# VHH binders against Iron-regulated protein A (irpA), part 16

Target 1, 312 residues: Iron-regulated protein A (irpA), of Synechococcus elongatus (p12608)
Amino acid sequence: LITNQTIQGFVDQVVVPSYVSVAAGATQLEQALQTYQQAPTAANLEAARQAWRVARDRWEQTECFAFGPADSEGFDGAMDTWPIDRQGLKTAAAQPVEQREDSRKGFHAIEELLFAATEPTLSDRQHLVILATDLTKQAQGLVTRWQQASDQPAYRSVLLSAGSTDSAYPTLNAAGTEIVQGLVDSLSEVASEKIGGPLETQEPDRFESFVSRNTLSDLRNNWTGAWNVYRGQRSDGVAAGSLQQRLQQQHPVIAQQLDQQFATARQALWAIPEPIETNLASPRGKVAVLTAQTAIAAVSDTLERQVLPLVQ
Key: E = the ipSAE of ESMFold2; O = the ipSAE of ESMFold2 at other seeds; V2 = 0.75 times the mean of E and O plus 0.25 times the DockQ between their complexes.

## First folded at step 4 (VHH)

Design t07 (framework vhh_ozoralizumab_d1)
Fold by ESMFold2-Fast, scan of step 4:
Structure t07 (fold): chain B 312 residues (1-312), chain A 121 residues (1-121)
Amino acid sequence: as target 1 above (312 residues)
Amino acid sequence: EVQLVESGGGLVQPGGSLRLSCAASGFTFSAYWMYWVRQAPGKGLEWVSEISSGGGSTKYPDSVKGRFTISRDNAKNTLYLQMNSLRPEDTAVYYCAKHYRGSYPKGFDYRGQGTLVTVSS
């Protein structure tokens, strides 16, 4: 099922462009926060908040391929640890960011200072610039790790060497397993933890981006990221050599089922009333959230039970 | 209403095997990560195994790694734990659970009485 074109498309049409987009979003957020710090107007605060949402949304599209450097080299921990240490964050301003616990930096630390109060304090504005500078450094570092060799090979090269002698991926199917497992794990976590936790406890503050009310956008971008990996590109259509195209060619019944399940999950996620945090307890909101959970879990199940065996 | 009903425990000699089952109802079983946890006499709850919603990802602590295997059948809403090479220290009440993730402030939820596993000569 997996060809060299499948792996190259995954890396060059999905992973690298997604991380580049995250780095651009982080840079824009840093610039917006610098502007807000210099001129703390309501307009500049709103621009900074919007820039955070854009950067966050782009980051959420990368969760289905968090293997490799994002995991092993700590980028995911540094950028997206949740829950945060709220008390530790308040006292951390004097501590260099690289020496802080992951729970005192990253997207959710910025979220707390930027959204929790009606207006950030002077101290908060100064701290936000420090946090955004670090987030930008992490995002740019992740792009660099995928594209450029240093004391270790670029991760792009590691995946593209699948099937070669001494490769970390001894066969093309080993790389395919990593890709499919990423989809399975990320969608499973969305259904069981990101949606399932708040749904079961009926505690909306268990939604990861509760403070900003960005959780529904997070979930929608988790779906978008998985869809991009499956179709092999970030633009409309089906990329040549993509997992979707290969399944359509070699396993058309599985492909048709999976295509329909992705569409059903999308419909369900986009039907959830906004914001999810305030609509969770309503009868209509509860049904919509449960419907989305079920649909996302079905995508993960089909990938694991029917697609994963084809690449193991 | 959420229900988790464990079965398959019993008395077994050291080195023996048992297979535990957990019948789930009242929630979308296929959407949840599932866990086995145990409580030995006079001890706290100990995590034994976890499995992703679709079954492709599993984790174990070193104390049971290589001896225990977690699996699930989503079509039957059933979770399993295959226990091999049992030791006296495996003696405990075993519970089927959900919501047990380090990324969440709240721990897991378990239902029913559990199933007692006694390993003795």
Scores: ipSAE 0.011, ipTM 0.307, lowest interface PAE 9.3, mean pLDDT 88

Design t08 (framework vhh_8cml_1)
Fold by ESMFold2-Fast, scan of step 4:
Structure t08 (fold): chain B 312 residues (1-312), chain A 123 residues (1-123)
Amino acid sequence: as target 1 above (312 residues)
Amino acid sequence: EVQLVESGGGLVQPGGSLRLSCAASGRTFSAYAMGWFRQAPGQEREFVALISGSGGSTDYSDSAKGRFTISRDNAKNTVYLQMNSLKPEDTGVYFCAAKWGSSYPRGSEYDYWGQGTQVTVSS
């Protein structure tokens, strides 16, 4: 099922462009926070908040391929640890960011200082610039790890060399397994942790981006990222050599089922009233959230039980 | 509320293997990252291994890398620690721990802890 074109499309049409997009978003957030620090107007605060949402949305589209450097080299931990240490964040301003625990930096540390109060303090504004500078460094570092050789080969090259001597991926199917497992893990986490946790406890503040009320957008971008990986590109259509195209050619019944399940999950996620946090207060809201959970779990289950065996 | 019950400990000779199990009660098991910790007599509790709620991410202490494997079965609400090539210094009480959310700390910040199961590696 997996060809060199499948792996190349995954890396060059989805992974690398997504990380480049994240780095651009982080840079724009850093610039917006620098502007807000210099001129703390309501307009500049709103611009900074919007820049955070844009960067966060782009990051959420990458969670389905959080293997390799994102995981093994600590980028995911540095950028997106949750929950944060709120008390430790308050005292961490004097500590160099590179020496802080992951729970005191990254997207959710910025979220806390930017959204928790009506207006950030002078101290918060100074701290936000420091945090955004680190987030930009992490995002650029992740792009560099995928595209450029250093003391280690570029991770793009590692994946593209699947099946070669001494490769981390001994066969093309080993790379395919990594890709499909990323989809399974990401969608399973959305259904069981991101949606399942708040739904089971009935506590709205258990939603990951509760402070900013960005959780529904997070979940929608998790779906979008998985859909992009499945179809092999970020633009409309089906890429040549993509997992979707290969399944349509080799296993059309599985492809038809999976295509329908992705569509059903999308419809369910986009039907949830905004913000998702308010949906726990009503029977109708709970049904909408449960419907989305079930639909996303179905995509993950089909990928794990029917697609994963085809690449192992 | 989550309750954790460890099993599978015992006496084994150096070079042997043991598989520890941790059974969790509760409806949202997959929302919890799970960790294994151990405490030897007279020592601080130390991190051994962790696994994310989905099972997609794992991490190990330096002493466990290459010898121990953490896994989970969310349908059975159970997390496992497969321990190979056991050494006398692996002796201790092994605890499983649960942490809600995506934060995977290596310290004592876990929300729920089991009672522990004894592992003894001796001749």
Scores: ipSAE 0.000, ipTM 0.327, lowest interface PAE 11.4, mean pLDDT 89

Design t09 (framework vhh_8cml_1)
Fold by ESMFold2-Fast, scan of step 4:
Structure t09 (fold): chain B 312 residues (1-312), chain A 123 residues (1-123)
Amino acid sequence: as target 1 above (312 residues)
Amino acid sequence: EVQLVESGGGLVQPGGSLRLSCAASGFTFSSYAMGWFRQAPGQEREFVALISRSGGSTDYSDSAKGRFTISRDNAKNTVYLQMNSLKPEDTGVYFCAAGYSRWPYKGTSYDYWGQGTQVTVSS
């Protein structure tokens, strides 16, 4: 099922462009926060908040491939630990960011200072620039780890050499297993934790991006990232050698089922009234959220039970 | 059968050290993030430390950071908690837990729990 073209498309058409996009978003957020610090106007605050949403949305598209350097070298923890240590973040203002626990930096630390109050204080504005500078460093570091050799080979090269004796992936199917497992884990987390947690407790503040009211956008971008991986590119259509194309060729019944389930999940997610945090308790919102949870879980279940065995 | 078996607990004096181990069986250990939690008498269960599937990312409670180190050995299906500079307030039953998600946050459900191992810090 998995070819060299499948792995190359995954790396060069999805993973690397996605991380480059995240780094650009982080850089834009850093610039917006520097502008806001110098001129703390309502317009500059709104621009900084929008820049955070853009960077956050791009990051959420990468969660389905948070293996390799993102996990093994701590980038995911440094950039996206949740829940935040609110008391520790307050204390950490005077601490070098390199000495901080992950729960006191990253996207949600920035979210807390940028969105929790009507207007950040002077101290908050200074702290936001420090946090955004670190976020940019982490995002650029992740791009570098995938594209450039250093003490270790570029992770792009590790995946592209799958099936050779000098790769961490001893077979093409080993790389395929990593890719499919990422999809399963990401979508399962969306259904069971990101949606399921708040739905089960009926507590909207359990939504991950509650402070900014960005949770629905997070979830939609989790779907988009998974769809991009499945189709093998970020642009429209089915990429040559993609998991989708290979399934269409070798397992057309499974491919048709997955294509329908992805489409149903998309429809359900985009039907949720926004913001999700406000609409959770309403009868219409509750039904829409439950429908989306069920549809996303179905995609994850099919990938785990029917696709994973084909690449193991 | 899924099992998480904690060991390494005991009685230690303030300032002492203990190394807790949690041996996992019956599931694909490398696919689970692992956490340590503790519960003192009359108190709620609280988060102590978390480690990602590969071991590359960790997080700690405010009370644990700088003193405790979580690590794992996927070849041995074992997660560890090295506890240094122990204080009386560290006394409690320590539980290991396995979560299938990439990052089972403090509020996220864990799939499997151990029975716990007692840690007592007293003079």
Scores: ipSAE 0.010, ipTM 0.323, lowest interface PAE 9.8, mean pLDDT 89

Design t10 (framework vhh_gocatamig_d2)
Fold by ESMFold2-Fast, scan of step 4:
Structure t10 (fold): chain B 312 residues (1-312), chain A 118 residues (1-118)
Amino acid sequence: as target 1 above (312 residues)
Amino acid sequence: EVQLVESGGGLVQPGGSLTLSCAASGFTFSNYALAWYRQAPGKKRELVAGITSGGSTVYMDSVKGRFTISRDNAKNSVYLQMNSLRAEDTAVYYCAAYRPWKSGYDYWGQGTLVTVSS
């Protein structure tokens, strides 16, 4: 099922462009927060809040391929630990960010300082710039780890060398297993934890981006990222050598089922009234959230039970 | 065959200490990150502490300064030293290991019960 073209498309058409987009978003957020610190107007606060949403949305599209450097070298932990240590965040301003626990930095630390109050304090504005500078450093570091050799090979090269002697991926199918497992793990987490957690407890503040009310956008971007990996590109259409094209050629019944399940999950996610946090208060809202959970779980289950065995 | 075996759980008084151990076999231990999770009755499983293959650590806020995670690659073991234990620390504690090539946790132990009560 997996060819050299499948792996190259995954890396060069999805992973690297996505991380580059995250780094650009983080840089824009850092700039917006520097502007807000210099001139703390309502307009500059709103611009900073919007820049955070843009950067967050781009980051959420990468969760389905958080393996490799994002996981093993701590980038995901440094950028997206949740829940955060709210009390420790307020008292940690004097500690260098690189020496802090992951729960006192990253997207959700910025979210807390930027959104929890009507207006950040002077101290919060100074702290936000420090946090955004670190976030930008992490995002750019992740791009560098995928594209450039250093004391270890670029991760792009690690994946593209799948099937070669002494490769970390001894076969093309080993790389395919990594890709499909990423999709399974990401979508399973969306259904069972990101949606399932708040749905089970009936507590809106259990939604991950409750403070900013960005959770629905997080979930929609988790779907988008998985769909991009499946299609083998971020633009419209089906890329040559993509998982979708290869399944259509070799396992058309599974491909048709999976295409329909992705479409059903998209329809369900986009039907949830914004913000998702208000949906637990009404029967209609609960049904919309449950419908999305069920649809996303179905995509994950098909990938795990029917696609994963084809690459193992 | 991959196996994670937890030990060291038991009954302890508030303010007491306990050391949990997790012995791993069947994989190249030094390449894996390891974590301790816990689950109290009626609650969801939560991350308590983690340690990367490089030795970097993460802790949940309520245990920071009280718990210490460490690893011994020569013994294929990870440890959780728990000091100043509180009733709220009562839970089944699970050891988990994940490969650098996977986004999620690959292997779980069977769990060890820690009860903190007077």
Scores: ipSAE 0.000, ipTM 0.139, lowest interface PAE 17.0, mean pLDDT 88

Design t11 (framework vhh_nb_b201)
Fold by ESMFold2-Fast, scan of step 4:
Parts: structure tokens; C-alpha cells; sequence
Structure t11 (fold): chain B 312 residues (1-312), chain A 119 residues (1-119)
């Protein structure tokens, strides 16, 4: 099922462009927060908040391929640890950000200072610039790690060398397993933890981006990222050599089922009333959220039980 | 980058209790989901329990109601409280850490601690 073209498309059409997009978003957020610090107007605050949402949305599309450097070299921890240490964050400004615990930096530390109050204090504005500068450094570091050789080979090269002598991926199927497992884990986490946790406890503050009310957008972008990996590109259509195309060619019944399940999950996620945090307790909201949880779990289950065995 | 060390195993009679601890060192503990797995002689490793970074817990059907997983982020430690132990619970128990996302392969494993339940 997995070819060199499948791996190349995954890396060059999905992973690298997604990380480049994240780095651009982080840079724009850093610039917006610098502007807000210099001129703390309501307009500049709103621009900074919007820039955070854009950067966050782009990051959420990468969660289905958080293996390799994102995980092993700590980028995911540094950028997207949750929950944050709210009390520790208040005193953390005196500590160099690169020496802080992950729970005192990253997207959710910025979220807390940017969204928790009607407007940030002077101290918060100074702290936000420090946090955004580090987020930008982390995001650029991820792009660099995938594209450029340094002390280690570029991770792009590691994955593209699957099946070659001395590769970390001894076969094409080993790389395929990594890709499919990423989809399974990401969608399973969405259904069981991101949606399931708040649903089970009926506590909307268990939603990851509760403070900003961005959780539904997070979930929609988790779906979008998985869909992009499955179809092998971020632009519309089915990429040549993609997992979707290969399944359509070799396992058309599984492909049809999976295509329908992705579509059903999309419909369910986009039917949830915004914001999810305030609509969880309403009868309409609860039914919509349960429907989305079930639909997303179905995609994950099909990938794990029917697709994963085809790449092992 | 994360190292895990289990403790608290031992011999116990059926119906007894044990509390396993897993101390994590190295990278930030609070960002990881933590889990317990076990392996009985001649069998494959099986899932026992997990606790996410957010505190959500999930259990294997065979241990639901008897085992409780918890974490103490201040001590970088995850615990497994095992009550109403059965001879079938006899196994080497392994602590595992994985990034905020669950997944295979698991990021880190401990060396294991032996639990023996006499009939």
C-alpha cells in the first residue's frame, strides 16, 4: 500500500508546508503582540487575539503527525503543553523562557494572558512578547529540523530514505505505519479526550482552549489535518500516491467506507453550535457533540482496525 | 529524554491490595499521558490503565472497579492503586509515558516491577 510517492507526498505536500504555515502564523502573532505592547489599543488587542487563533488553528492541523522531532525533540511540549500552570505563569516572567517548565510557555500560556481578562495588564503585555518570541523560535526550529541537515539529518531525508540502508524506517511499510498510527492516535485523542473528557464530566473548562473559546476550531482543524494526510495534500483533491488513492486502487470497499466516515465526521463537527464551551450543556449542543464524538471515533476505528494492518 | 522507574511490587494474597509508583525523571512530566501495562509469563503486554495530561482516566475491562490510576505532577509520579487482587493479576507491571497524544509506539517504558498474587 505504501510507495515512495506516498511518503514524499506526505512530507512535501502536507508536513513541511504545514510547519511552514505554523511558523508564519507564529511570526505574525509575535509581530501583533509587539505592536500591541507599543500601542495597547482595543484594535491592536483584537488583532493579536485573531493572530493567536490563526496560529493555533494552523498548529492543530499538525497534531496527526506529531511524531519525530515534534515529539522526540520536545517541540510539541514546548509549544502546546496543556493544562498550563496558571499560578506559576504569574511569576515566570522573571525566568528565561527557555529554562521554564513547558506548562509555563507555549500556545496556552499566551492564551491565558491574552484572553483570560477583558484586557491584559502592562506586565501581561511585556510577558506576551517574551512568550510569542519563544513560540516563533520553536515553530521555526521545527521547520528547520525537517528541512535542513545539522547535527542530525533533516527529518524529511530520514522519512524519504525509508527502506534504505541505515534508515530509521527499515521498510516503506514502517513509514506507512508511522503515518497511519499518527492518524489513529490523533483522532482517538479528539474523540476520547478532547471531546470525551468534557462530555463525561460535563465541565466545559475541560475543553483545551476554553479560555479563548477556540476549542471547536481546534477540533475542526484536527479533522482538517487528518483529512490532508489521508488525501496526501493540503489543496483540494486526491494526490497521486496518497493513502486515499492507494486504498481506492487496492481496497476500494475500505476506501469507500473511510471516505464516507471522514465526510460524516466533518458534517458532525461543523454542526456543533459555536462556541462549544457554552453549548455543551444545551440539549442541542450535547447531541451535536455526542454525534461528532461518535463519527470521529468511527474514522479512528476504521484506520486502526482495517487500514493499519495493511501497512504492517 | 524521560526515564521511568517503577516500584511497589511484591507478593500479596488474593483479595489484598498494592500501590505501584512510577517516578519520572528528565523532561516535563505534566505534558505526558501516563499508563500502566502488564505482562504475564508467556503472554504479550496488555494495557491496564492510563491517565491523560488533563486527568482523564481509562481502564482495561478486567481491572475496572478494582484499580485506580492517579498522578502527582508536583512529584513527577504516577500511581496505580490495585485493590481486590486476583491470581490472574500476577504479572510484571510497566509504566509508560507518551506525549499529549496517546500512541504507538509508546515514547518511554520503565523496567517493570513484579506483582505476584497468591491464591
Amino acid sequence: as target 1 above (312 residues)
Amino acid sequence: QVQLQESGGGLVQAGGSLRLSCAASGRTFSSYAMGWYRQAPGKEREFVATITSAGSTYYADSVKGRFTISRDNAKNTVYLQMNSLKPEDTAVYYCAAYSKRWGYPLDYWGQGTQVTVSS
Scores: ipSAE 0.000, ipTM 0.170, lowest interface PAE 11.3, mean pLDDT 87

## First folded at step 5 (VHH; framework vhh_ozoralizumab_d1)

Design u01 (from p04 with G107A; at its last look DockQ between E and O 0.83; V2 from the best seeds 0.00; counts 0 for: pae E 4.4 > 2)
Fold by ESMFold2, look of step 7:
Structure u01 (fold): chain B 312 residues (1-312), chain A 121 residues (1-121)
Amino acid sequence: as target 1 above (312 residues)
Amino acid sequence: EVQLVESGGGLVQPGGSLRLSCAASGFTFSAYAMYWVRQAPGKGLEWVSEISGSGTSTKYPDSVKGRFTISRDNAKNTLYLQMNSLRPEDTAVYYCAKWGRTSYPRAFDYRGQGTLVTVSS
C-alpha cells in the first residue's frame, strides 16, 4: 500500500510545510508580543492574543506526526506541555528558559500569562516575550531537524530512505506504520482524552485550551492535520500516491468508508458552537460534543482495525 | 501494537546492584525518547530517568542521580537501567515507557507490565 511517492508526499507536502507554518506563526506571535510590550494598548493585546491563536492552530495540525525529532529531541514537550505549573510559572521569570521544566514554558505557559487575566501585568509582558522567543527557537529548530543534516541526518532523509537496509525505517511498511499509527493515536486521543476527559468529569477546565477558550479550534485543527496526512497534501484534492489515493485504488470499500467518516467527523466538529468549554453547561451542548466524539472515534477505529494491518 | 517488556528485577540487599532491560517492539524505537518510571506499593508513578532517541542526552531526578544510569541500544530495540547502590526506598515495580503521539496528557501512555525490584535485608 505504501510507496516511496506516499512517503515523499507526506514529508514534502504535509509535514515540512506544516512545521514551516508553525515557525512562521511563532515568529508572528513573538513580534506581536514585542509590540504589545512596547505599547500595551488594548488593540495590541488583542493582536497578540490573535497571533497566539494562529500559531496554536498551525501547531495543532502537526499532532498526528509528532514522532522523530518532535518526540525524541523534546520539541513537543518544550512547546506543548499541559497542564502547566501555574505557581512555578510565576516564580520562573528569573529562571533561564533553557533550564526550565517543560511545564513552565511553551504554548500553554504563554496562554496562561496572555489570557488568564483581563490584562497582563508589566512583569507578565516581559515574561511573555521571553517565552515567545523560546517558542520561536523550538519551532525553528524542529524545521531545521527535518530539513538540514547536522550531527544527525535531516529527518526528511530518514523517511525518504525508508526501505534501505540502514534506515531507521528498514521497510516501506515501517514508515507506513508510523504514518497510520500517528493518525490513529492523534484521533483516538482527541476522542478519548481531549473530548472524553472533560465530558466524563463535567469539568470544563479539563479542556486543554480552556484558559483561552481555544479548545474547539485545537480539535478542528487536529482533524485538519489528520485529513491533510490522509490526502497527502494541505490543499484541496487528493495527492498522487497519498494514503487516500492508494486506498481508493487497492481497497475502495475502506477508502469510501474513511472518506465518509472524515466528512461526518468534520460536520460534527464544526457544528459545535464556540467555545466548546461552555457547551458542558447545557444538555444540547453535551449532545453536540458527544456526537463529535463518536464521529472522531469512528475514523480512528477504521484506521486502526482496517488500514493499520495493511501496512504491517 | 506497541510492546514493552521489562526484565531483570529481583531481590537484592541494600547497596547492591541490578540491571533492568526493556525489549521494545511495534514502533520505530529510535524515533522516541524513552523513560523508566517506578511505582512503589500504594504510591503513584515516579519518573526515574529519561534518554533521548539517539541516546546522547539523559536526565535523572535527584533521588537516583549518580546511582542509576539509563542507556539504550537502538540496533537491538532495547532500553536499559543500571541501578547501583540500591536502597530500600528503591523498592518498586519498574516500567519502561514512552509518550503517546499527543501532548495530552503527559502520563506515559505506553508502558510494559513492569519488573519488580525489592531491596531488603
Scores: ipSAE 0.324, ipTM 0.691, lowest interface PAE 4.4, mean pLDDT 89
Fold by ESMFold2 at other seeds, look of step 7:
Structure u01 (fold): chain B 312 residues (1-312), chain A 121 residues (1-121)
Amino acid sequence: as target 1 above (312 residues)
Amino acid sequence: EVQLVESGGGLVQPGGSLRLSCAASGFTFSAYAMYWVRQAPGKGLEWVSEISGSGTSTKYPDSVKGRFTISRDNAKNTLYLQMNSLRPEDTAVYYCAKWGRTSYPRAFDYRGQGTLVTVSS
């Protein structure tokens, strides 16, 4: 099922462009926070908040391929650890960011300082710039680790050499397993933990981006990232050699089921009214959230039970 | 299928040492940071150590820093925990773990069955 074209498309049309987009978003957020620090107007605050949402959107589309450097070299932890240490964050301004535990930096640390109060304090504005500079450094570092060799090969090269004895992926199926397992794990976590946790506990602040009211956008972007991996590109259409195209050719019943399940999950996610955090309070909102949870779980279940065996 | 198999636990006196091993299969081991976590009786999971995919960066909580050493051999797909100067408070089931693919808490969905370490006189 998995070919060299499949792997190359995944890396060059989805993963690398996605991380480049994250780094651009992080840079724009850093610039917006610098502007807000220098001129703390309401307009500049809202621009910084919107820049955070844009960077967050881009980052959330990468969760189904958070293997390799994102995981093994700690970029995901540095950028996206949640929950944060709120007490430690309040005192951390004196601590160099590179010495901090992951719970005192990254997207959710920025979210806390930027969104929790009506207006950040002067100290918060200074701290926000420090945090955003580190976020940009991490996002750029992740791009570098995929595109450029250093003391380790570029991760692009690691995946594109799948099937050679010198690759961490000694067969095409090993790379295929990584790709499909990423889809399974990301979508399963969305259904079971990101949606399921708050539903089980009935605690809206268990939604990951409760502070900014951004959780529904996060979930929609998780779906979009998975969809892009499945179809092998970020633009409309189906990439040649993609998992979707290969399944259409070799296992058309599975492909038809997955195509329908992705579409059903998209429809359900986009039908949830904003903000998802208040939907736990009404029966109609709960039905919308449960419908989305079930639809996303169905995608993950089909990938795990029917597609993953084809690449193992 | 992701498999993690811990071994090397046992009964040890305070001040003693143990070396835990974890055999990994079913995934690309070097693509992931790896963790040791433990669960004392009646308590939740507590992280004990973390090691980067290459093995060049390690992290420990204050409770074990200086006494425990995490290491990995990527050629053998094996994770290790050297535990020295053991204390009764280290008594727990120890698990080898990796994160899931999200930053959501409790991402240690991939754990072995664990190996029991008992530290007592």
Scores: ipSAE 0.497, ipTM 0.783, lowest interface PAE 2.6, mean pLDDT 90
ESMFold2, look of step 5: ipSAE 0.011; ipTM 0.438
ESMFold2 (binder alone), look of step 5: mean pLDDT 81; pTM 0.816
ESMFold2 at other seeds, look of step 5: ipSAE 0.434; ipTM 0.754
ESMFold2 (binder alone), look of step 7: mean pLDDT 81; pTM 0.817

